# VH-VL binders against q9vpl3: the designs that were tried, part 390

Target 1, 224 residues: q9vpl3
Amino acid sequence: RGKINIQRPKAPHYERARVVAVTQPKYPELPKAKSCFKTRAERTQQQQENPYNEIIAREVRNWLDHSRLVAFFHLSSITADDIFRVRVQLHKQNLHLKSYGSKIIEQAVKNTRYEAIVPLFHSNHCIVFSPDPEKTAALLRIVRRVPQMVLLGGIVEETMLSRNQLVAYAQMPGLHAVQAQLVQTLSQAPGHLIQQLQAHQNSFVQVLDVHAKNQMNEETPKST
Short names: E, the ipSAE of ESMFold2; O, the ipSAE of OpenDDE; V2, 0.75 times the mean of E and O plus 0.25 times the DockQ between their complexes.

## First folded at step 13 (VH-VL)

Design D151 (framework fv_anetumab; at its last look DockQ between E and O 0.21; V2 from the best seeds 0.00; counts 0 for: placed apart)
Fold by ESMFold2, look of step 13:
Order: structure tokens, then sequence, then C-alpha cells
Structure D151 (fold): chain C 224 residues (1-224), chain A 121 residues (1-121), chain B 111 residues (1-111)
């Protein structure tokens, strides 16, 4: 009960949580001599966790590499039934709701341009992946039913977008509509207007091309 | 061409049941919220509730909770507003409308023509 | 239960500019919430004129504009025409349980 808009978290709480995540005190490093003295149980636990963490991190990398849309949400307490129903509705739109631990996310994005997203995962969260960036509006329409999911931002075509930028992207005309508009304008527009529309089209194409460019193509050649 | 076509006017007596319909066309019915809005004769607009037609998830205005039932049949792209026992105070024009908003935005971009419900003894 | 306040009526002559107000509270219009405006001719369904405070749908004349300051949203109609004579309603988000709160409506008369 109450007038509080659950979908819009109070700024002090959001900013405080974000600042705490960024400013978390560094834990002291174990001495090298202490690492030599690790118990058998500690070593066994590390070994048993590494294979599963590796598999899950690879799953996250695969999602990031094959998703043209990634959206990040803070997740408040929600019933299993409500989150399941949302997952089903998202799945019908080729939108895939996932959640991973912050250490898994950190491992998955290590040595990538996406390392900056790690602090978002120090609190309760969920992520939506999709190969279809045109489904951003559908995503944002469906999540209206769950005020527990608070949009933090996203990645579209390999470009990191703030919350407001992602919402604005969802409202933009599609690439096909821009192409049709350019053809009409080239037939009937003065040179300055043509240049302006060309710049808009180039901006959309550049955003798409940047997102499509291989970050994975930064392979070091085998030394010979 | 988005269109919402509502069922015809109804004249009923108090205590009778009624189900009115709203059929959407020209868009993917299950991709958008549908709302119901009441307008008593000579009065303003009142939001009654909203439905997600794909799974029939509903949210009612506090003023109408328990007073009406909102439902949908996605196989025929139709939303419904239903009373189990009409009252004279239910006499009004009832509109369905599509909500086009995303995230924090809520607005009705297309409206049905309205269904006049008259409840008199 | 929460209602937005609009003047009962406004009037203007053809070619004049008029403004219709919609006053709420810090919890709805005065918050970071969006406001929409609807036009309703007698016997007709409402028509969306403004969404998200100031955005105009395709097909709506640029004579219609919206704004918001403090707890008050405003619909401005410039170059008033006879066809603008209608009832006008604002609507604001309040919370997830009440995403649509309508104003009482304003009857615009073109003299």
Amino acid sequence: as target 1 above (224 residues)
Amino acid sequence: QVELVQSGAEVKKPGESLKISCKGSGYTFTDYWIGWVRQAPGKGLEWMGIIWPEDSYTRYSPSFQGQVTISADKSISTAYLQWSSLKASDTAMYYCARDYGIYESYYFDYWGQGTLVTVSS
Amino acid sequence: DIALTQPASVSGSPGQSITISCTGTSSDVGGDNYVSWYQQHPGKAPKLMIYEVSNRPSGVSNRFSGSKSGNTASLTISGLQAEDEADYYCSSYTDSSTPYVFGGGTKLTVL
C-alpha cells in the first residue's frame, strides 16, 4: 500500500548502493607463504568450483557475443511465480532472462570492453539477453508488470547505453524506416537536408557496425 | 491500421450479468496492454483496469477491484469486461484502449468506439 | 481516489492561443511522472493529443503542445479553430497500482 513508485527507486538508496559497490574495501591479499599453507579442504573447494565457474562464465561470454541486446536490471524481492511468468513472456519475444553471480560476470568479461559492468552485479540483479535489438520496446513493455525489476542500462550492438539512452533507443524508428526515408529525401530534398539525413543514417549504421565489429578479432598472432 | 471494435449497446436490469467485448486488429494483439475506461453520463473518464492479453495478467483500479472481471481470448484477439450482477450505477459508456507506453510511460494511443451500458428497472 | 484538477471550462476566439491546466500533487504530476492529454468530441471516443508530457503523436497538429512545471501540466492550443471545441482530459501516472489518473475534464468553447 502506498504512493511510492516502486519502478523508480529512491535516488539516495540507488546511489548509495552503487557507491558502496564501487568503493568496497579491498580485502588483504593472502601472504605467499599462507597460500603455500592452504588446507586440503580449501584447495579441494577451489578445484571443484573452478570447472563449473568456467562453464558458466563461458555461457555468459557466449550470450554477450551473440546478443545484440543486453539489458541490466536491479531485482528486488519477487515471488518465484511472478518471475517465472515474466520469464515466459520475455521468452516468447526471444528475450532471455538470466542471473549470474558477480564473480562469474567478472570472469566472463575479463579482458573485454565490458569490464565496466561488473559493479552492477554486486547486488540482486537480472540480465536480459536477445539477438534482436528491435525487441527493446517489447522488453520494456513487458517489464512494466514487475516494478521489482528496475532498469539500470544496457548494451545495444556492442555500445553501452545508460537507462535513458536505452529507453530512447527503444522509441527510435527501425533501420528499415530510416532507409525508406532516405530514398524519399534524396528524390526531393535540398543538399543540406540530404547531408543531415545521411549523417543520421551513418550514425545508425556506425552504431550497428561498431556493435558488429569483432572485439574477438583482437587476437594476438602466434609469435614466429 | 490499428482498430479496436467493441460490442454493441446493452440495456439491462439490475442483477443481470453482462460481458462486453473489444476486438483488436491491425497489430499483434498479444504485444500490447489493453485498458478499460468508464465514463458515466455527463461525467469524466475513469480508469478501470488493464490486461496483458498473452497470459491474461490483470491489474485493477482500486475503485473497481472485485466489481468487474477483465479477461482476454488471445486466439480471437478479444478483450472482455464482465459483471456478475449489474447495478444502476453501472450505467455508463465503456471504452477499451490500447496502451503503447514502455517502461515508465503509460498512455492510450487507440480507443474503441465505446459500448453504452444502460441499467434500469 | 486521487483526482487531477482541471478548470471546468475555457474559451477563446478563432486564432487565439489558449492553455488548459492540469494540477496534481508531488506524487503524480509534480513527480518525475509522465502526463498525457486526450481530446473528446461529443459522442466520440477520446483521442490522444500529447504523451510523455510534451510529445505529439503522428497526425496531431503542431498547434497542440504540452508542458509541465511543478505540480501543473499544461496543454496549449495555438491558432484556435472551431474544430478544437471539445472536452480535454489529462492523465498522470501515480504508482504501479494506479498508472492512470484522469483529470475531471475541461470543456473548450470556441467563440
Scores: ipSAE 0.797, ipTM 0.901, lowest interface PAE 0.9, mean pLDDT 80
Fold by OpenDDE, look of step 13:
Structure D151 (fold): chain C 224 residues (1-224), chain A 121 residues (1-121), chain B 111 residues (1-111)
Amino acid sequence: as target 1 above (224 residues)
Amino acid sequence: QVELVQSGAEVKKPGESLKISCKGSGYTFTDYWIGWVRQAPGKGLEWMGIIWPEDSYTRYSPSFQGQVTISADKSISTAYLQWSSLKASDTAMYYCARDYGIYESYYFDYWGQGTLVTVSS
Amino acid sequence: DIALTQPASVSGSPGQSITISCTGTSSDVGGDNYVSWYQQHPGKAPKLMIYEVSNRPSGVSNRFSGSKSGNTASLTISGLQAEDEADYYCSSYTDSSTPYVFGGGTKLTVL
């Protein structure tokens, strides 16, 4: 495997490049006024909804609606055994790894706020669900075991995040940790303020003393 | 406070077996990767391998693959590095370290104090 | 083989700013953004000083900063102090098979 050239990073493998491209935030194009007439393509795409697919789609929607953390992964030539092993590890952390067909995902998210995720599911993929967004870091540590799992992006607290954003999110201190830090900082602030106030007072007193001494020296008549 | 405490210095002869330990405390031991790093006398740091303590999944550096065995006992929050047959060239300081990184970010935030292994005839 | 190249030694006077470079040969874009720096005093374990190119762990002095340009990462130590005399190692992610690569180390001498 080639030497790390930080100046000229090697182009990522085409699969990785594809994943990175897919994980780029796609800003929704302003809804173009859908012409009143369903295009032939839209009519033909009304594939007879398999009742079974509908049930599974509902399940997917349920997971999406009840999860505060959703992570999307591409699976590149992963074995069933590897998936099982990682699933077990994830489950221990209350992270739920699921795999669904692309059509099911499309059906599940159609006309929902999650419709933007559809492009992520053109290949083999899996989804990890969690009710706890604080488990993002744990998730991303566990998935290291499976290089075939490529992070595409995710949803955290109803916000869609790119791959990089999700990683960045995971690196942030938890809300409680931040609050604790804030409290600590605030608790230290009075001491610093007092010290600063005292320092200023002391400096002021020193300046005043110097002024007073200078004035006294000026008022001492040279007894010629 | 997060701490990694390693076993004491070892003096061995070539051909002997050795197992050194690294005990983690102050954090959930099974939630973080543990790595081993070798440092020969007067030389730089060399990554040996990492282990996921929860299920003992291990990854080795190619240079150390088959040369050492990394293991863990999660019940006592301890990671191990072992040799079946020591060589004089194994004389080095060995560090265990916790990997705090996520996904593609790999870095060690806490280190053990090191275990000096001396192999001499 | 992915290798990180560091200067063997750097020196500076107290109060000066010094920079240690770490140059990688890898073309892996993902690995290029994940550079860490470690400080090691004689007879002591390494200490993390910088992670992910420029992030400083809690408890590390703000005198230490990290940057990257192209395939070269840099550790800058401002206001050099006697206590900064140590060996410094850079590390980088390469690939999933070899996620850790260390540089050769740089000996910093405070004159």
Scores: ipSAE 0.870, ipTM 0.943, lowest interface PAE 0.5, mean pLDDT 87
ESMFold2 (binder alone), look of step 13: mean pLDDT 90; pTM 0.929

Design D152 (framework fv_anetumab; at its last look DockQ between E and O 0.21; V2 from the best seeds 0.00; counts 0 for: placed apart)
Fold by ESMFold2, look of step 13:
Parts: sequence; C-alpha cells; structure tokens
Structure D152 (fold): chain C 224 residues (1-224), chain A 121 residues (1-121), chain B 111 residues (1-111)
Amino acid sequence: as target 1 above (224 residues)
Amino acid sequence: QVELVQSGAEVKKPGESLKISCKGSGYTFTDYWIGWVRQAPGKGLEWMGIIWPEDSFTRYSPSFQGQVTISADKSISTAYLQWSSLKASDTAMYYCARDYGIYESYYFDYWGQGTLVTVSS
Amino acid sequence: DIALTQPASVSGSPGQSITISCTGTSSDVGGDNYVSWYQQHPGKAPKLMIYEVSNRPSGVSNRFSGSKSGNTASLTISGLQAEDEADYYCSSYTDSSTPYVFGGGTKLTVL
C-alpha cells in the first residue's frame, strides 16, 4: 500500500519530476573550464535524466505488478479534450488511462517476461491499467466512443492476450472462477484449448474463434 | 430484470415540440449505451443515435443529426428523445434499446415497448 | 452504397428449415464486421436472436442459427413453427460513425 500505484496518478507528478531536474542548480560556467568540470556538469544533467526515467519506469513496473488487467491501444489523432473525457469515464470504473514513452516502457520491462510489449510503443499509444479484470467489458464498452483508440491486446492475470483473446475474455460470464480458468486455458496450445473448451459453456466457442482469427487474420503471416 | 419502460403514445400537430422518455431498471443504467430506433408505419427499423448516460455523450445517425436531440438524466435512469418542431413524416414508432456490445460489437439486447408518435393536422 | 439487402418475404411449412439472407458489401457484412438478427412480431418490440454473426443469447432456441460467407449473412430457422412467423431484420456494424445499419426486413410466413 505504500507502493507507487496511486489510483489516479496526478499529472503534475511527471512534470514535477522534470521540473525538479530543470530547476536543480548547475555548476557555474568556468572561464577556463576543464574537461572534468564540463564532464561533471554533463554527468549531473544525464544522471538527472536517468533518475527521472528510472522513477517513471518504476511507476510503470508498479502498475504492471498491481494490475490484473492491462490493455494496450494504438492512439490515432485525437483532441486533448476528447481523450481527457474518456479518461474520466474510465476512472469512474477503476480503469486508469496512461501513456509513457517507448524508452520508459523498454526500461520498465527489461529482464521481464513482458519485453514482448515494447514494439507496441513505437507509435502513438495509450495503456489502461486496472486491479479489476472483471472491468474489461466496461473498458471495451467505454472506448467505443473513441475510435481513435485501437485495441492491440492486453494482459489479464499475468497472461498476455491478443486483441481477439481479450475481447473474448470480456464476453465471458461474470463468474470470476470461469474468467480465471479461461485465461489459463488461452495460454495453452490450440489443441489443448479445444479439448478443455468442449467441457465448458457455449461462450468458450467464441474464444476458439478469436484465437484462430487472431492467428490467421490479425497476426502477420510469414512473419519470419 | 432488465426493463426499459417508455412514455405513452403521443398525438401531435406539425410544428409542436415533443420529448419522449425511456426509463431503465434492473441494471446499472450508466454502465451501458442506450440507442433510439425509429420504425415508420409499415416500414423497417432505422437507427437514430446512441447516448452514454453517465455523461450524456451522444452520437447521431447522419440521417437524424440536427433533427432530434438525445439526452439523459442519470439521476432517474432515464433517456430522452426530443423534437423542437415535429413534421408529419415523424409519425412512427420509436424504440429505445440497451446496447450490450463491446469494442466493435454493436447490438441491442433489451428493447423498450415503443412509443407511438402520430403527427397529423 | 452501404445497404443491407434482405428478401421481402420467405415462407415455409412447419418442420422445414428456412434461410433468410442479408447481403451487404465488404465494408459492412463482409470482412470482419459483425451482424446481428432481430425478430419482431406484429405490434411488438424487436427481440435479439443472433449477435456477432452466429451467437445466440440465452433464452433463444437452438433452432435459430447464424452464419456468413463473403458479403452475405444468413439466419437459419430449423424445425419451423407457427410462432416463428414474424419480421426479421439483420443489422451490421459498418464503422464507428455508423455502427448500426439495418436491412429492410423479411416477412416470414409459416404455411
């Protein structure tokens, strides 16, 4: 609970950290500065940037560690007012919309199993975090008002899901145990998934269709 | 149980204003989109628009943009469809319906009973 | 243009299977877009029968099934019963600005 996972990180938090780096005293310019002094001033500036990046990267790690739902979106051109209003609607559902630079994401997931998400952040993007994976349907219902947010996929209960798998997860019955078992089933080979779903509700047929479509339609064929 | 109850039938003259209502119960009203659908006598269904009741964000069909106003009062779980000046061509049955879809899935799982609006001289 | 074409009417005898078509374009029924189907008895509100092409909501008889191929979606009613006599409408997602495009409707008559 003393973790950095503020339920609603205040916007000044990131800008305050950057402002602190800018306002820190720099060494006075020397009339005959040696390489050591300029190197020290240069190192101080670069170290200030490193601490800001590391602080933000730790924030991302904390969100990932404490969120049972993470959804990734590509973000097309949109007004700041429209995205802010969506953020408010998401926040009312305990869904936290954030955006980070690709270098920060790369630093945050380095040496973790989540390194595969880094390419998602080479373009304009946003991320939604939540401790409540049962809010996935609410998330996907709210974002319908913002066609500029294009779902790429997500993480549910520490399992990476494609776009179609996340949508299928959101459509499952509201019983928590069923949703958790579906996530575990999605992480298995397609043949094992089919066998397990044969004993489950009709809604699991949608998961098979989502998985097959994602592999054939959304995934890039001949990717190697 | 999920229920959408609409206001009663209306008989109006051209040029009059009208506001009809749709009250939702049995679910959290602000968690779902509400759509309005028109059906002229003997004709098919036409989508008019949808509203997100929590903040009243609306999206209109191009055919109805500027011709009606969709609104909601979340404190009483009610959505509205309003005309400032009715035309004889507005004679139709009007349905409200809850949309249960997510992301790129759009469908109406529960419908109101309909409000018949008759506009004649 | 983006219009969903349904036959004006279809008919069948009790116990038969019938199919109602809904034809659009690659920008609505075709591709990855979803189609839904609604049943409407005279004087009643529409009732959702199929969503996302082929899914039945709970409480809808398994005699109703949906499918699509290319730009045509199909609603199939097996074991036709007198109570199935109604109007049927398809609806397709097109894009975020036009998420509901209805077909013209099909009158099903049970002979």
Scores: ipSAE 0.786, ipTM 0.897, lowest interface PAE 0.9, mean pLDDT 80
Fold by OpenDDE, look of step 13:
Structure D152 (fold): chain C 224 residues (1-224), chain A 121 residues (1-121), chain B 111 residues (1-111)
Amino acid sequence: as target 1 above (224 residues)
Amino acid sequence: QVELVQSGAEVKKPGESLKISCKGSGYTFTDYWIGWVRQAPGKGLEWMGIIWPEDSFTRYSPSFQGQVTISADKSISTAYLQWSSLKASDTAMYYCARDYGIYESYYFDYWGQGTLVTVSS
Amino acid sequence: DIALTQPASVSGSPGQSITISCTGTSSDVGGDNYVSWYQQHPGKAPKLMIYEVSNRPSGVSNRFSGSKSGNTASLTISGLQAEDEADYYCSSYTDSSTPYVFGGGTKLTVL
C-alpha cells in the first residue's frame, strides 16, 4: 500500500473521481429556451410508463417530500448481505435505506425541485431517508462499515448538498447543541461582565485611593 | 462527561490467555466506533482494530489480524481485547478510544487510561 | 504500506513557536485531508489536539494549530510552555481497510 503523499494526493479511483465529479454543484445553466419542438429522440424515449413504475415513483416522491435528510450513495460491488446489515443498523437509527431504478427516480423527480438529483443515478445507487437531519452524523458513522457505499451528496432541509457539504453539515453541532452552548455562554456572560465591571471599579477605587494618598502627602506641610 | 475506563494492569506468562476491558460512559455506547491502540514500551502508537458495538462489526489492522480478538458487550457498554496465547512481545500499554469521526474522517476524541500488560516468563 | 514520518525530536524555548511535521507517502487523496494530532505526556493516555488537519477540539488551547501543505501536515505550537513538553503523534486516514496510521511520534522538549 503506497505511502500517503499529502502533497500529491493520489488521484481517486476512477469510480470515486466519477462520484466526486457528479457531486460537484452544477449551477443550473440558464434555461436555454427549449425550442418548442421536441426532438424525435425526446418523442421516442416516451417509453410507455409502466403503471407499476408510477406507483413506485410516487413512493419515492413521498419519501423525498417527508424526509428532512436524504443521502445518495453509489454502490460499488456490494453484496446483498452487506446491504442488509447496513440497512438493519440504519433502521435502528430511524434511517431508511432504499434502492430504486434510475428510470423510476427520473420519473419520480421529473418536473419537481428534485430534478437535479437525476445525474446521480446513472449507476447502482441507494438512498437513505430520515425525518431527522441530526442523524446525518450517525448515518456517516454507520456507512463506514461498507466502503462500497460511496457518498455522492444529499438533501438537508430542502437544500441540495454536495458530498463535502453534507460531511461538513454532519460535523456541525446540532441546533439544540448550539442553542445550549449559546445559553451557556449567555449565562456566563453576566458573571464575566460583573467581574470585569468590578475589576474596573476596583481598579478605579485603587487609583483614586492612591491619588488621595498622594494628595494628602503633598498637603502635609513640612512642619519645619 | 464521556469517559472510557479500562481494566487494571495485568501480569501474565507466555502462553496464557488474557481479556482486558474498556467501559464507556457519558454517551450512547452503540453509536460510536471503539478502537484499540497498542504502545510498546518506549515506542509509538499502533492501531490494532475497531469495533462497532451495536452489532460487533470489527476491523483489524493487518498486523494484528488473527493475533487478537476485539469484542463488545453493548448491554454493559464494554469493549474487550483478548489474546488466546500471550507472547513476550505483547508486553505493552493498550488503549481503548472512541472514534468521533464521520465517513472518511477517523480520529479518537476520548481515550481510556490504558491497561499495562506485562508478559514475562 | 502507508507511513507517516515525523521528526524524532524538536525543541524550543518558552514563548517560542515550534512546528512538528508529518509527511505521508501515500498518494490516496481522501486520506490526505484527514490528519489528526495527539499529545501524550509521560505515563498518560494520548489526547486529541487537532482533527481534520486544522480543527481544534473544545478545551484545547488556541496555541495549537494545524495545517497541511502537499503531503506534509504540520502542528504548530505557539507561545511554547513547559506543559507542552510531550510526545506528539500524527495520524491519518489511508483506506477503508486501514483507516488509522500513526506517525512515529515526536518528542518535544521545552528548554
Scores: ipSAE 0.870, ipTM 0.943, lowest interface PAE 0.5, mean pLDDT 87
ESMFold2 (binder alone), look of step 13: mean pLDDT 90; pTM 0.928

Design D153 (framework fv_anetumab; at its last look DockQ between E and O 0.19; V2 from the best seeds 0.00; counts 0 for: placed apart)
Fold by OpenDDE, look of step 13:
Structure D153 (fold): chain C 224 residues (1-224), chain A 121 residues (1-121), chain B 111 residues (1-111)
Amino acid sequence: as target 1 above (224 residues)
Amino acid sequence: QVELVQSGAEVKKPGESLKISCKGSGYSFTDYWIGWVRQAPGKGLEWMGIIWPEDSFTRYSPSFQGQVTISADKSISTAYLQWSSLKASDTAMYYCARDYGIYESYYFDYWGQGTLVTVSS
Amino acid sequence: DIALTQPASVSGSPGQSITISCTGTSSDVGGDNYVSWYQQHPGKAPKLMIYEVSNRPSGVSNRFSGSKSGNTASLTISGLQAEDEADYYCSSYTSSSTWYVFGGGTKLTVL
């Protein structure tokens, strides 16, 4: 295994590079005037909606709507066994790993606020759902066991996050933890303030004492 | 408070087997990776491997693959490092540490106090 | 083999600022932003000082800071104190092999 060159990081594997590229924030392109003419491709893609696909699409929508944490992963040459093992670990944390076809995802998110995720599903992918956004860190610790799971991005509290943003989010202390820290900090503040106030007072008294002593020494006339 | 407490110092002869322990407390033991790090006398830190305590999934450094066994008992929040046959070259301080990193971030935030293993004829 | 190179030793006087470098040789470093730094006093376990290049854990002095430029990560200690005399190790993850790598360590002497 080659030496870690921190100066010239090896270009990510093309698959990783592709994933990173896909997870880059797409700035809304100015609405290109909907050309009045549905391209032949758009007409032919009216593939007869398999009733089964619709059912699954509804399931996907249901998961999206009821999840406060959604994470998207690309799967690169992962075995079924590895997926199963990860799924079990995730499930223990109330994280639900699901895999759906790209067409199903497209159908599920069409005309919804989630439509922006469609480009993430052009390859093998899986989705992890959770009702608890605080499980993001747990998720990202568990998936470390499977390098073939490449994080693409996610949705947290109805907000789309890039890969980096999701990682950053996971690194933040939970709201309760932050609150606890705040309370702890606030509870310590009076003690520190008192100490600082006392220190200043003591310093002031010391300075005054020195001044007083110096004045007394100046007023003692050298009795010749 | 998060703590990792390791077993005491060991003095062994070449060829003997050894198993040292690292007990975690103050956190959910099964929710974090535990790593083992070797430090030979007067030398630097060497990563040996890590374990996911929930199902004992393990990864080893290539240098330590097949040389040691990392295991865990989640029921008592304890990780283990073991040798089947010690060598004089195994003389070192061994640290266990909790990996707090996420995804591609790997770092050890809490460390055990270390276990000194001395292998001498 | 993925290796992180550190200077063997660095020295400084109290109150000075010193920098310890960590240079990676492998392109397979799991990411440009995943370098950690550890402080180790003699006979003590390592202590995490910096994670993810520049983040400081709670309880670590603000005198410690981390940065990265290209393939070189740096630990800077400002206002050097006698207590800072220790060995310092950088560490990184390698994405290709999914393992940790430590630097060779740097002995910091406070003169």
Scores: ipSAE 0.846, ipTM 0.926, lowest interface PAE 0.6, mean pLDDT 86
Fold by ESMFold2, look of step 13:
Structure D153 (fold): chain C 224 residues (1-224), chain A 121 residues (1-121), chain B 111 residues (1-111)
Amino acid sequence: as target 1 above (224 residues)
Amino acid sequence: QVELVQSGAEVKKPGESLKISCKGSGYSFTDYWIGWVRQAPGKGLEWMGIIWPEDSFTRYSPSFQGQVTISADKSISTAYLQWSSLKASDTAMYYCARDYGIYESYYFDYWGQGTLVTVSS
Amino acid sequence: DIALTQPASVSGSPGQSITISCTGTSSDVGGDNYVSWYQQHPGKAPKLMIYEVSNRPSGVSNRFSGSKSGNTASLTISGLQAEDEADYYCSSYTSSSTWYVFGGGTKLTVL
């Protein structure tokens, strides 16, 4: 009956196949054949776009440098009204929904550790930035209302995570607390250190068990 | 801790309106989806719809689209289920429940105690 | 419509193990789709027993376990006890259909 998912293809296999192709082979591809030469008008247009692109690329770089959480989505066709409403809901959680052209993303990450993300932006997309990695669960709860946003993966604390790893991260209890507690333990006296490491080890094993279970689900892409 | 407290049982006649409530406490009400589930006497569970309380975004089951109204008042952490004109077939137990799932995971971790609605002459 | 098929009833003796099935399709139970299980005693609200196929919420006995194979999810209750006598519902949801579905329910009787 309803308009619950009118812009999303009936067969999600297309969406999963696109994501798998991008994530599986993360090597550069040669572009399809184009004209070998550029006209004077084309060169002039490229020169005019470069200063604008660099200003926006610097904005993207600033977001990447100051965000402890970055999430990448494929974005299917969606009304401006629907995307605006989800942007508002995300913003209330300090989650910042943005979209940039693939050329701008390429400029922003050139010669950085994030060059591998460029293939994700060859198709229509959006990005969510946040300084708050603990907001990953909130992000993924809000996104449920927009099936047009298909999670591709993300970056948490400068670590690239797959889709399933990001979802697992959002569900893991106390990961950052465990890491912080371990650092504190290493700075303490030797006898006290052994006691704290045993406590952290038990907590860390619990976190790894949840993580391993979730990673077992990564071997079967969703179809239909 | 986390609680969903529903309004009391209702006895109504066909054609009357009704609005029942579900008040959440012990958690951030606007950070989670709230669903409504119907259970007719002696029957199973039926999902009716779900609401995002922060802005009242709703989705309805096709069976209930246009039959009920789901709404929320975030200022008092309360979700509502409303009929404009009750039918005898609306006699059922109605539950609200919090949906704790994230991205493609959907499950109700806390349920209200239920509101029995009886519609009879 | 009923999208998930459960047996109408199952029974077992105290101390035994029983399994309740929940059969759907590749679009709701199979593949990467998640299934949850709810227990409901008479006159009480449902209680979440299993989420995401096999995870137990805090406070749920480890006698309850979940699994799936193909298009069938299973709830297994080991060491049956009298208090396990209740109705059990499976549930699933897919983003393409954008709604929840419950199974028809299974009455568990402890003999």
Scores: ipSAE 0.767, ipTM 0.885, lowest interface PAE 1.0, mean pLDDT 79
ESMFold2 (binder alone), look of step 13: mean pLDDT 90; pTM 0.934

